# Ledger of designs, part 14: miniprotein binders against a2bj90

Target 1, 235 residues: a2bj90
Amino acid sequence: MSRSARRKTSALNTVLRVVEVFASIQGEGPFTGTYSVFVRLAGCNLRCPFCDTRYAWSLEAGKPLGVEELVEEIARYEPSLVVITGGEPLLQRHPLNSLVEGLESLGLRVQLETNGILPAPARDEQLWRVYHVVSPKDVPVRVPGAKLHPSWVDYARATGRAWFKFLVANEQHVREVAEYVAKLGIPRSRVYIMPLTPEKLDMKELLELHSRIASLAVKWRLNFSPRLHLLVQLP

## First folded at step 10 (miniprotein)

Design HZ11
Fold by OpenDDE base, look of step 10:
Structure HZ11 (fold): chain B 235 residues (1-235), chain A 99 residues (1-99)
Amino acid sequence: as target 1 above (235 residues)
Amino acid sequence: SEFLRMAKIYQRAAERALRKGDYEKAVYYLYLVAELALEKGDLELAIEYLEKAAEIAQRANLRELEALVYQLLAKVYEALGDKEKAEEYRRKAEEIREG
């Protein structure tokens, strides 16, 4: 590869399409309650019917931001965790690796939120080092085109840095999750179930859904993920 | 019952979605109500919600969601012992996936 091709590839690896950057509390998964900076990346490879971030589906919904500038912006918040989310962050895998490198160089912990359709990080990627919360959309919610890439199971086993967060609406969904993770050999300790919450629920409805799914989590011996940010009215 | 509480939440969500023209959410939330009906063993109620979901999906040209609904309808009719309707809805779901 010519020096010019390497320079062009390096330049392409330094810009992310970013929808928003904000500080809040991580409301979901194993890091619930953590003061976090959220980086919502643009673009998604799914069209989930229940998606609450549809505005992030297009790459064009994001602004181009340099990795260095983004690292500096994130660092100003002094976060306990950097949460990279979006549509699907792994659609921007190359510049995302550069972002992770920059954040880790500052000693910042990073968590990726992914739908698990794209391959897990390889050992030579900076992404290998970060925490991952994989949210499959094939089971139980059956989003068209969703399929968990098998490499996430291998990554979870190899690193211990992955958790699986499943959206559930009923007990049958929880059963399907339990069967699915058993079949894949995913330890139950790495599995979270989270209520599928419609938009614009009142607080009573929101609490009722949380209560029901939490009870099912106990019954089925799975971890429960709240949507804490919704419960406490944070972004 | 817990069923009625959860079903009512998703039903109201579907109705809100319809009023906003969010047909994807409407179809999917009706589908979730149907699944709750199935958990309760109310196959007739499940069919009612799925038929409504299918109609909305068809009118909105939501082919993938329509296929999802048909696949569940097939299972419900199979559980009712109506093999002919079960096969019809399986075929309808397959035609959408192959097209």
Scores: ipSAE 0.822, ipTM 0.920, lowest interface PAE 0.6, mean pLDDT 94
Fold by ESMFold2, look of step 10:
Structure HZ11 (fold): chain B 235 residues (1-235), chain A 99 residues (1-99)
Amino acid sequence: as target 1 above (235 residues)
Amino acid sequence: SEFLRMAKIYQRAAERALRKGDYEKAVYYLYLVAELALEKGDLELAIEYLEKAAEIAQRANLRELEALVYQLLAKVYEALGDKEKAEEYRRKAEEIREG
């Protein structure tokens, strides 16, 4: 291939399909409250019935953006945290590793959100050094085909850079989470339960869900994750 | 009560989803109402919501959700002591997933 053709092929290998980029507050998990830039990648390997971001399911929903261009856009926000989410970001694993490299070269902290079906990062991947919030969808919410890849538990143990966040609607769900993480050897300090939150709830309903699940978190000695951005009406 | 408040939230969410034609969410939220009813020991209420969820899932051709609903129906009928219906719904769920 000519030098020009090889450069064009390389540029395509560093392209991400991106649905949206926006600044907000991380509302969930261990980094709750952090000023963040969210990068929503297109494509998902699940079709959860309760999904509130169905507009990101298709790869066609994303615009092709070069990784270098995206890094520059993100940097302009001066974020304290870059949250990579989606769909399922690991479907675009190769260019995602390039994005992580670019962001980390600027000293930006990165957190990935994943459903955990695809394997955890290998030690030679840029993603190895990133923080991960893993949200399994097989237990307790029973999405078909959503089994957590076992490498995520090994990764969490090896690095201390992964937390596990579960949607719950009732105490039986919380019991199932507790049993599930115990069987996998995931310590409770790495586990978050979060209210399964339908769209279009008013503030009273939002507070009711938060109150109930937070009480269960205390009862079961698990961490509680709010949906803070909903409570404060941010994207 | 806390149960009634939580159940109303998901019941209203299911109704909103039905009005928008979002049958996946509607079935899933009705399933959650049934789980709450079962947690409270109200087996008859659980069956009521699950039968509604199953009807919607069947008509909308939502086979995986239909199987999920049948699995919970089997659990509720087992708790009710109706082992024949419990086994019937287990078989229905397995047949969908084996297909």
Scores: ipSAE 0.865, ipTM 0.935, lowest interface PAE 0.7, mean pLDDT 92

Design HZ2
Fold by OpenDDE base, look of step 10:
Structure HZ2 (fold): chain B 235 residues (1-235), chain A 99 residues (1-99)
Amino acid sequence: as target 1 above (235 residues)
Amino acid sequence: SEFLRLAKIYQRAAERALRKGDYDKAVYYLYLVAELALEKGDLELAIEYLEKAAEIAQRANLRELEALVYELLARVYEALGDKEKAEEYRRKAEEIREG
């Protein structure tokens, strides 16, 4: 590859399409309660009917931001965790690796939120080093076009840096999750179930869904993920 | 019952989605109500919600969600012992996926 091709590939690897950057509390998964900066990347390979971030589905919904500028912006918040989310962050895999490199160079912990459709990080990617919360959309919620890539199971086994967070609405969903993770050889300690919460629930409805799914988590011996940010009215 | 309270949450969510023109969300939340009805053993109620979901999906040209609804209808009719309707809805779901 010519020096010019390497320079063009390096320049393409330095810009992310970003919807929003904000500080809040991580409300979901293994890092619940952590003071975090959220980086919501633009673009998604799914169209989940229940998606609460539909505004992030298009790549054009994001602004182009340089990786260096984004690292500096994130660092100003002094986060305990950087959460990279979006539509699907791994659609921007190349510049995302550069972002992770920059953040890790500052000693910042990074967590990726992904739908698990795209392949898990390879050992030579900077993404290999970060934490991943994989949210499959095939089981139990059956989003069209969703399929967990098998490499996430291998990544989880190899690194111990992956968790699986499943949206659930009923006990049958929790059963399906339990069966699915057993079949894949995912240990229950790495599995979270989270209530599928419609938008604009009142607090009573929200608490009722949380209570039900939490009780099912105990019954089925799975971890429970709240949607803590919704419960405490944070972004 | 707890099931009825949860069903009512998703039903109200579907109704809100319909009022906004979020037809995909409406279909999916009606589908979730049907799953709760099925879990309770209320197969007739499950059919009612799925038929409504299918109608909305069809009118909104939500083919993949329509297929998802038909798959659940097939399972419900199979649970009712209506093998003919179960097979009809399986075929309808397959036709959408192969098309």
Scores: ipSAE 0.845, ipTM 0.928, lowest interface PAE 0.6, mean pLDDT 94
Fold by ESMFold2, look of step 10:
Structure HZ2 (fold): chain B 235 residues (1-235), chain A 99 residues (1-99)
Amino acid sequence: as target 1 above (235 residues)
Amino acid sequence: SEFLRLAKIYQRAAERALRKGDYDKAVYYLYLVAELALEKGDLELAIEYLEKAAEIAQRANLRELEALVYELLARVYEALGDKEKAEEYRRKAEEIREG
């Protein structure tokens, strides 16, 4: 195959449905504060009542983009981190692995955000080598249909590249998280609790919620995740 | 107090959701207010918010959220010492999951 024909064949098999691409600060989890480019993929396998990105639920909300074109767009931002999020990005697993390959070939660091329902990466996937922040939605927030796939715990143990982030609104939620992670054998060093944050809070409300959940994180000896981008008014 | 400030945050969020017709958000935020009330030991307030959440869930045909609300009602009535009501709400939740 000629170089041109080979590239056209690859482009036909490597398309992602993308809602938005934008630069901002990673506001949550272990990479909080990092200059990042966010790639929001369309489609989700949950309908969380508190979701603040409902516009990404439908696969049809995404524009089809070729992986090569997307890699070039991302690279122009010169990011310190590429955050792949959504919806649920693992619904587009095959072209997502192609995107990761392209980004890694440029030396770009990649982090995935997932609700953990679909299995963790296999050893032969490009996704095996990237960082993952897994946000289970079965405990404590009890979203219908949510269940953490057990492979994520094994993956975290094998690779050291996964962390678990839980939305919480009160101390009973934090107790439930502590019991849940203990039962699954997830060490506290890999666990973050984050305030369950409604849309359109004023700064006073936002700080009050952060303060309460941070105090609980200290009390329960868990890591705290802010919603830093909300505090500094970035997307 | 801390409880009052946090409860107001979720109560206002529920009100905003109702105005926009986002009934699943509204039910869920009222459920969170009720959880806060239960944590403080204000069982009457918890019931008030949960009954409102149940009404909205029923009207909007939000069966899975309705079951969630009934499960918390059962816990609140257990804390109140009303085992008959607690069992009644557990059965209501189970009937939804069997359907």
Scores: ipSAE 0.858, ipTM 0.930, lowest interface PAE 0.7, mean pLDDT 92

Design HZ4
Fold by OpenDDE base, look of step 10:
Structure HZ4 (fold): chain B 235 residues (1-235), chain A 99 residues (1-99)
Amino acid sequence: as target 1 above (235 residues)
Amino acid sequence: SEFLRIAKIYQRAAERALRKGDYEKAVYYLYLVAELALEKGDLELAIEYLEKAAEIAQRANLRELEALVYELLARVYEALGDKEKAEEYRRKAEEIREG
């Protein structure tokens, strides 16, 4: 590969398409309650009917931001956690590895949110070191084109840095999750169920869904993920 | 019942989606109501919601969601003991996936 090709590949590895950067509380999964900076990346390989971030589906919805500039922006918030989310962050895997390297160099903890369709990080990727919350969309919500990549189970077993967060609406969904994770050999301690919340619920409706799914989590011996940010009216 | 309260949440969400022209969300939330109805053993109610979901999906050309609805219809009819209709809806779902 010519010096010019290496420079072009290096330059391509330094820019992310970013929809938004904001500080809030992590409302979901194992890091619920953590003061976090959210980086929402553009582009998604799914079209979930229930998606509340449809504006992030197109890569063109994101602005190009340099990794260095983005690291500096994130660092100014003094976050307890950096949450990389989006549509699907792993669509930008190469510059995302560079972002992770920059953030880790500052001693910042990083958590990735992914739909788990793309392969888990390899050992040589910077992404190998970060926390992952994998949100499968095949089970139980049956999003067309969704399939959990098997490597996420292996990654979870190898590193202990992955959790699986499932959207659920009913007890049958919780059963399907329990069966699915048992079949894959995922420990229940790494599994979260989260209520599938429609947009524009009132607080009573929102609490009703949370209460039901939390009770099912206890019944089925699974972890419960709230949507805490919705409950406390944060972004 | 708790069931009826939850079903009503998703039903109202589907209705809001329809009013906004968000047919994907409308179909999917009706599908969730049907799953709840099935869980309760109200197979007739499940069919009603799924037929409505299928109609919306078809009109909006939401083929993948239409197939998802047909798969659940097949399961509901199988639970009713109507094997012929169950097989019909399985075939309809397969035709969408293979096409």
Scores: ipSAE 0.838, ipTM 0.926, lowest interface PAE 0.6, mean pLDDT 94
Fold by ESMFold2, look of step 10:
Formats: C-alpha cells, sequence, structure tokens
Structure HZ4 (fold): chain B 235 residues (1-235), chain A 99 residues (1-99)
C-alpha cells in the first residue's frame, strides 16, 4: 500500500461524531472520584425511558471531529482518566479504536462505558486494552432489545478489565442482579449496583436513594456505585 | 417508613415528568412505585399506580411501556390470587409484544 492509500484509509478512520467534551469527576463505578475528561459520542441503540442523556441518542447530535485533534484537546486537560461514553460508543467502533490508540500512545488511561449489546473487543483491537464498565439494560430494568452480548463475560474473564454496573430501584431488582450475575459466572467483586435516580431530586431525596441502595449492596455483598457527580453538583 | 420515603421520591418524579409532558418517564416512575408496593405486599396500592401508568401509556401510545405495565399487573393479580385477571394481563402484554 502506498503512503497515500494508507493515509486515505486512516482519514476515514479518524472522524468521530462527538456531542460534548468536558472535564469533571467520574461519579460512578470502580473509578469513582477520578479527575476525568468525558467524551460523549453520538448515537444509541437503545431508548431507555429513564435516560438522562437523550440529547445523545441521534448520530446527528454529534459534530464530526478528527481523532488527532480530539486527542490533543483531551491531553490539554491533563486528565487522570478519559471516559468514553455516549449514547452507545461502540456504534462508532472503528474510529473509536483510533481514538484509543492515540490516547494510549500518550499514556492516558481510558475507560469505556457501554450497554454491552454489541460484542466485546477482539484481541487485535485497541479497545481490548482499555477498561470497560458494562451496564446491561435488560436486567433488572427491562429495556427491550437490551440483551447483554455473552462475549463481555468472556472478555472480563480473559482480561480482568471489565466491571458490570446495574441500575436498581428496589430489593427485587438487586435479587435479580444477583441471580443474573451468578448464572453468567460474573464474580461479585466485578458487580456494582447503582441507584436509579430521577432528574431534579433535592439533596435529601438523593441521599435517601443512595442510602437505601448502599444498604442493599451491603446486604447482598455487592459493590455500590454512587452517582457522586449528582451529590457534589458537577456535570 | 423507608418504603414510603422511597416510593414518594419516585411518585414525585412521576408528577414532575407529567407536568413536563414526559409521559415515558412518568409511566416508568409510576411502574417503579408499583414495584415497591408489590415488594411490601401492598397489592391494592400496586394496582392503583399501575392502572394510572397504563392509562397514561395508552393515551400517549407508549406500547412497550404499556406492555411492561401489564406484565407487572399480571404479577400483582397472581399474588392477589386472581388468576383470571393475571392471565388477562399476561395476554394483553403478549399481544403488544407480538404486534
Amino acid sequence: as target 1 above (235 residues)
Amino acid sequence: SEFLRIAKIYQRAAERALRKGDYEKAVYYLYLVAELALEKGDLELAIEYLEKAAEIAQRANLRELEALVYELLARVYEALGDKEKAEEYRRKAEEIREG
């Protein structure tokens, strides 16, 4: 392949549709509290009734950005973690692998947030090496068409770089999560339950939900994920 | 009680969603209130919230959520011992999911 042909192929792989880039803290999951840059990719393969980021559902909500330009922008924040989220980031899988390559070449840690419907990374993908927080939406919250792809369990076992985070509203949900992860062979150390949190809660309501779900996490011996950014009023 | 405090949070969230015309969130939060009621064995309260959720879902043409509501109604009527109504709601949900 000539350098010209390889550059044409690379240029097609270097554009992502991006809704927003911003600095904040990671408020959820195993990296809670980490100074992060969030990259919200456009497009989603679900329409969850409780979604807080409906503005990212359409691919058209994203602006096309070059991967090299995006890597430079992210690096200027000097993040401790780069969080790729969305919509569903794996809908833009090919250019996402290019972004990951650029970020990792600078020594930046990357975490992807995914609903797990699309397959886990293959061994030859750049995404293979990053951290993944997988949030299935079929159980317990019963979003149609949201079945977790089974490759995520295999990926987690092979790499140790995936965790599973479940929205829950009550103890029956937690029981369903416990049964679900046991059937799939997902160890409790990799499982987080997180309060399903409506918009516009006051602080008392927010703390009440956190307290309830945290108590259930202890009772069921699962990890608890806060929504820390809501508690401290960050984006 | 803790049940009442948590249920009220979702109930108020449903009310806010209704005022904004976000019927999808309203139905889903009412569904969650009903799940909490069922968890506590308050079957009549669960039915009350689910019937309201179903009315909103039907009026707003939210077919997937309507089916979800009917599935929970079936579970509540099963727990109440009304097997005829439980089967009725299961069939209503299946009809939506099939069509």
Scores: ipSAE 0.860, ipTM 0.935, lowest interface PAE 0.7, mean pLDDT 92

Design HZ5
Fold by ESMFold2, look of step 11:
Structure HZ5 (fold): chain B 235 residues (1-235), chain A 99 residues (1-99)
Amino acid sequence: as target 1 above (235 residues)
Amino acid sequence: SEMLRLAKIYQRAAERALRKGDYDKAVYYLYLVAELALEKGDLELAIEYLEKAAEIAQRANLRELEALVYELLARVYEALGDKEKAEEYRRKAEEIREG
């Protein structure tokens, strides 16, 4: 094995392909309302027809950025939460673990957003210690190839640091979510339903959709996730 | 009334997606309109939107979405009690997913 090949692999493990870094409010899930810095990583293993971040699908969409410099940039925002999103961040798992290490060494709280296809963190990964919002795309929205890896349920039970967020458009979807989480033994306190929200809705449409899905959340005794950033017109 | 309002939200979203050339979004939103129609028991409306979605998926070569549309058509025909038509659409979807 060449020394150059090993050195090149090490350099790649300290570089992430990053689409954008920006400050905003976490608009979804259990940390809704938190002042956050978002790091959008390039690459996705899905092509969801409803995706609102298609510009992040290709790994080549991101610019290479050194992990150490990225940590320093993030820290300058003084965030209450660092949200790692994408695409699918776990496609860049190795350098992502390096980023998490750097952020946690500065005491920054980290949350990862994932579609859950790739396995949950192992105990010896830096990602083991961060919060995870897992958004399965097989049920109820039926994206092909989107099956949730079973390790996420095990991880959630072992750590208490994972929540499951499901896009829904109707009551049949909510029923499917309820059946799915019951079958997997995911407690309702860890489950969020969120409106599947097309782009460019006017405010009346947006509120009507939120109201309907929130009513279903109450009816089915599940947590509701808004799309708060859309309601307040933030990125 | 609630189904009408939600269905119109996704119907208008499908129209916007078509104008922008986002055919996969358009098919998916029409599929959601059909799911809402089926939920209300309006099987005619469900078939109407699914046939439109299928046409768009075929013209745009969106094979996975075409299969999804056929799977819902199978469910609609099952609800109608037409098991032969339901099986026909299930086979069409399976053929796309197998190859």
Scores: ipSAE 0.867, ipTM 0.934, lowest interface PAE 0.7, mean pLDDT 92
Fold by OpenDDE base, look of step 10:
Structure HZ5 (fold): chain B 235 residues (1-235), chain A 99 residues (1-99)
Amino acid sequence: as target 1 above (235 residues)
Amino acid sequence: SEMLRLAKIYQRAAERALRKGDYDKAVYYLYLVAELALEKGDLELAIEYLEKAAEIAQRANLRELEALVYELLARVYEALGDKEKAEEYRRKAEEIREG
């Protein structure tokens, strides 16, 4: 590859399509309660019927931002965690590796939120070093086109830096999750169930869903993920 | 029952989605209500919600969600002992996936 081709590939790897950057509390998964900066990347490889971030589905919904500029913006918030989310962040894998490198160079902890359809990080990627919360959409919620890539199980086993967060609506879903993770050899300690919350619930409905799914988590000996940000009315 | 309260939450969500023209969301939430009905053993209620979900999916050309609904209908009819209808809905789901 010519020096010019390497420079063009390096330049293409330095821009992300970003929907929004904001500070809040991580409301979900193993880092619940952590003061975090959220980077919502544009583009998704799914069209989940229950998605609350549909505005992020198109790559064109994001603004092009340089990795360096984005690192500086994130650093100004002095976050305890940087959460990379979006539609599907791994659609922007190359510039995302550059972002992670920049953030880690500042000593910032990074968590990726992914649907797990795309392959897990390889050992030579900067993404290998970060925390991952994988949210499968095949089980139990059966989103069309969703399939967990098997490499996430291997990544979880190799690194201990992955958790699996499943959306659930009923006890049958919790059973399906328990069976699925047992079949894959995923330790229950790495599994979270989270209530599938429709948009525009009142607080009573929201609490009722949380209470039910939390009780099922205890019954089935799984971790519970709240949607804490919704409960405390944060973004 | 707790199941009835949860079912009402998703039912109201489906109704809100329909009013907004979010047909994919409406179909999916009706599907969740049907799953809750099935979990309660109310197979007739499950069929009612799934038939409504299928109708909306078909009208909105939501083929993959229509297939998902038909798969659950097949399971419900199997649970009712109606093997003929169960097979009909399996075939309908397969035809959507192969097409």
Scores: ipSAE 0.842, ipTM 0.927, lowest interface PAE 0.6, mean pLDDT 94

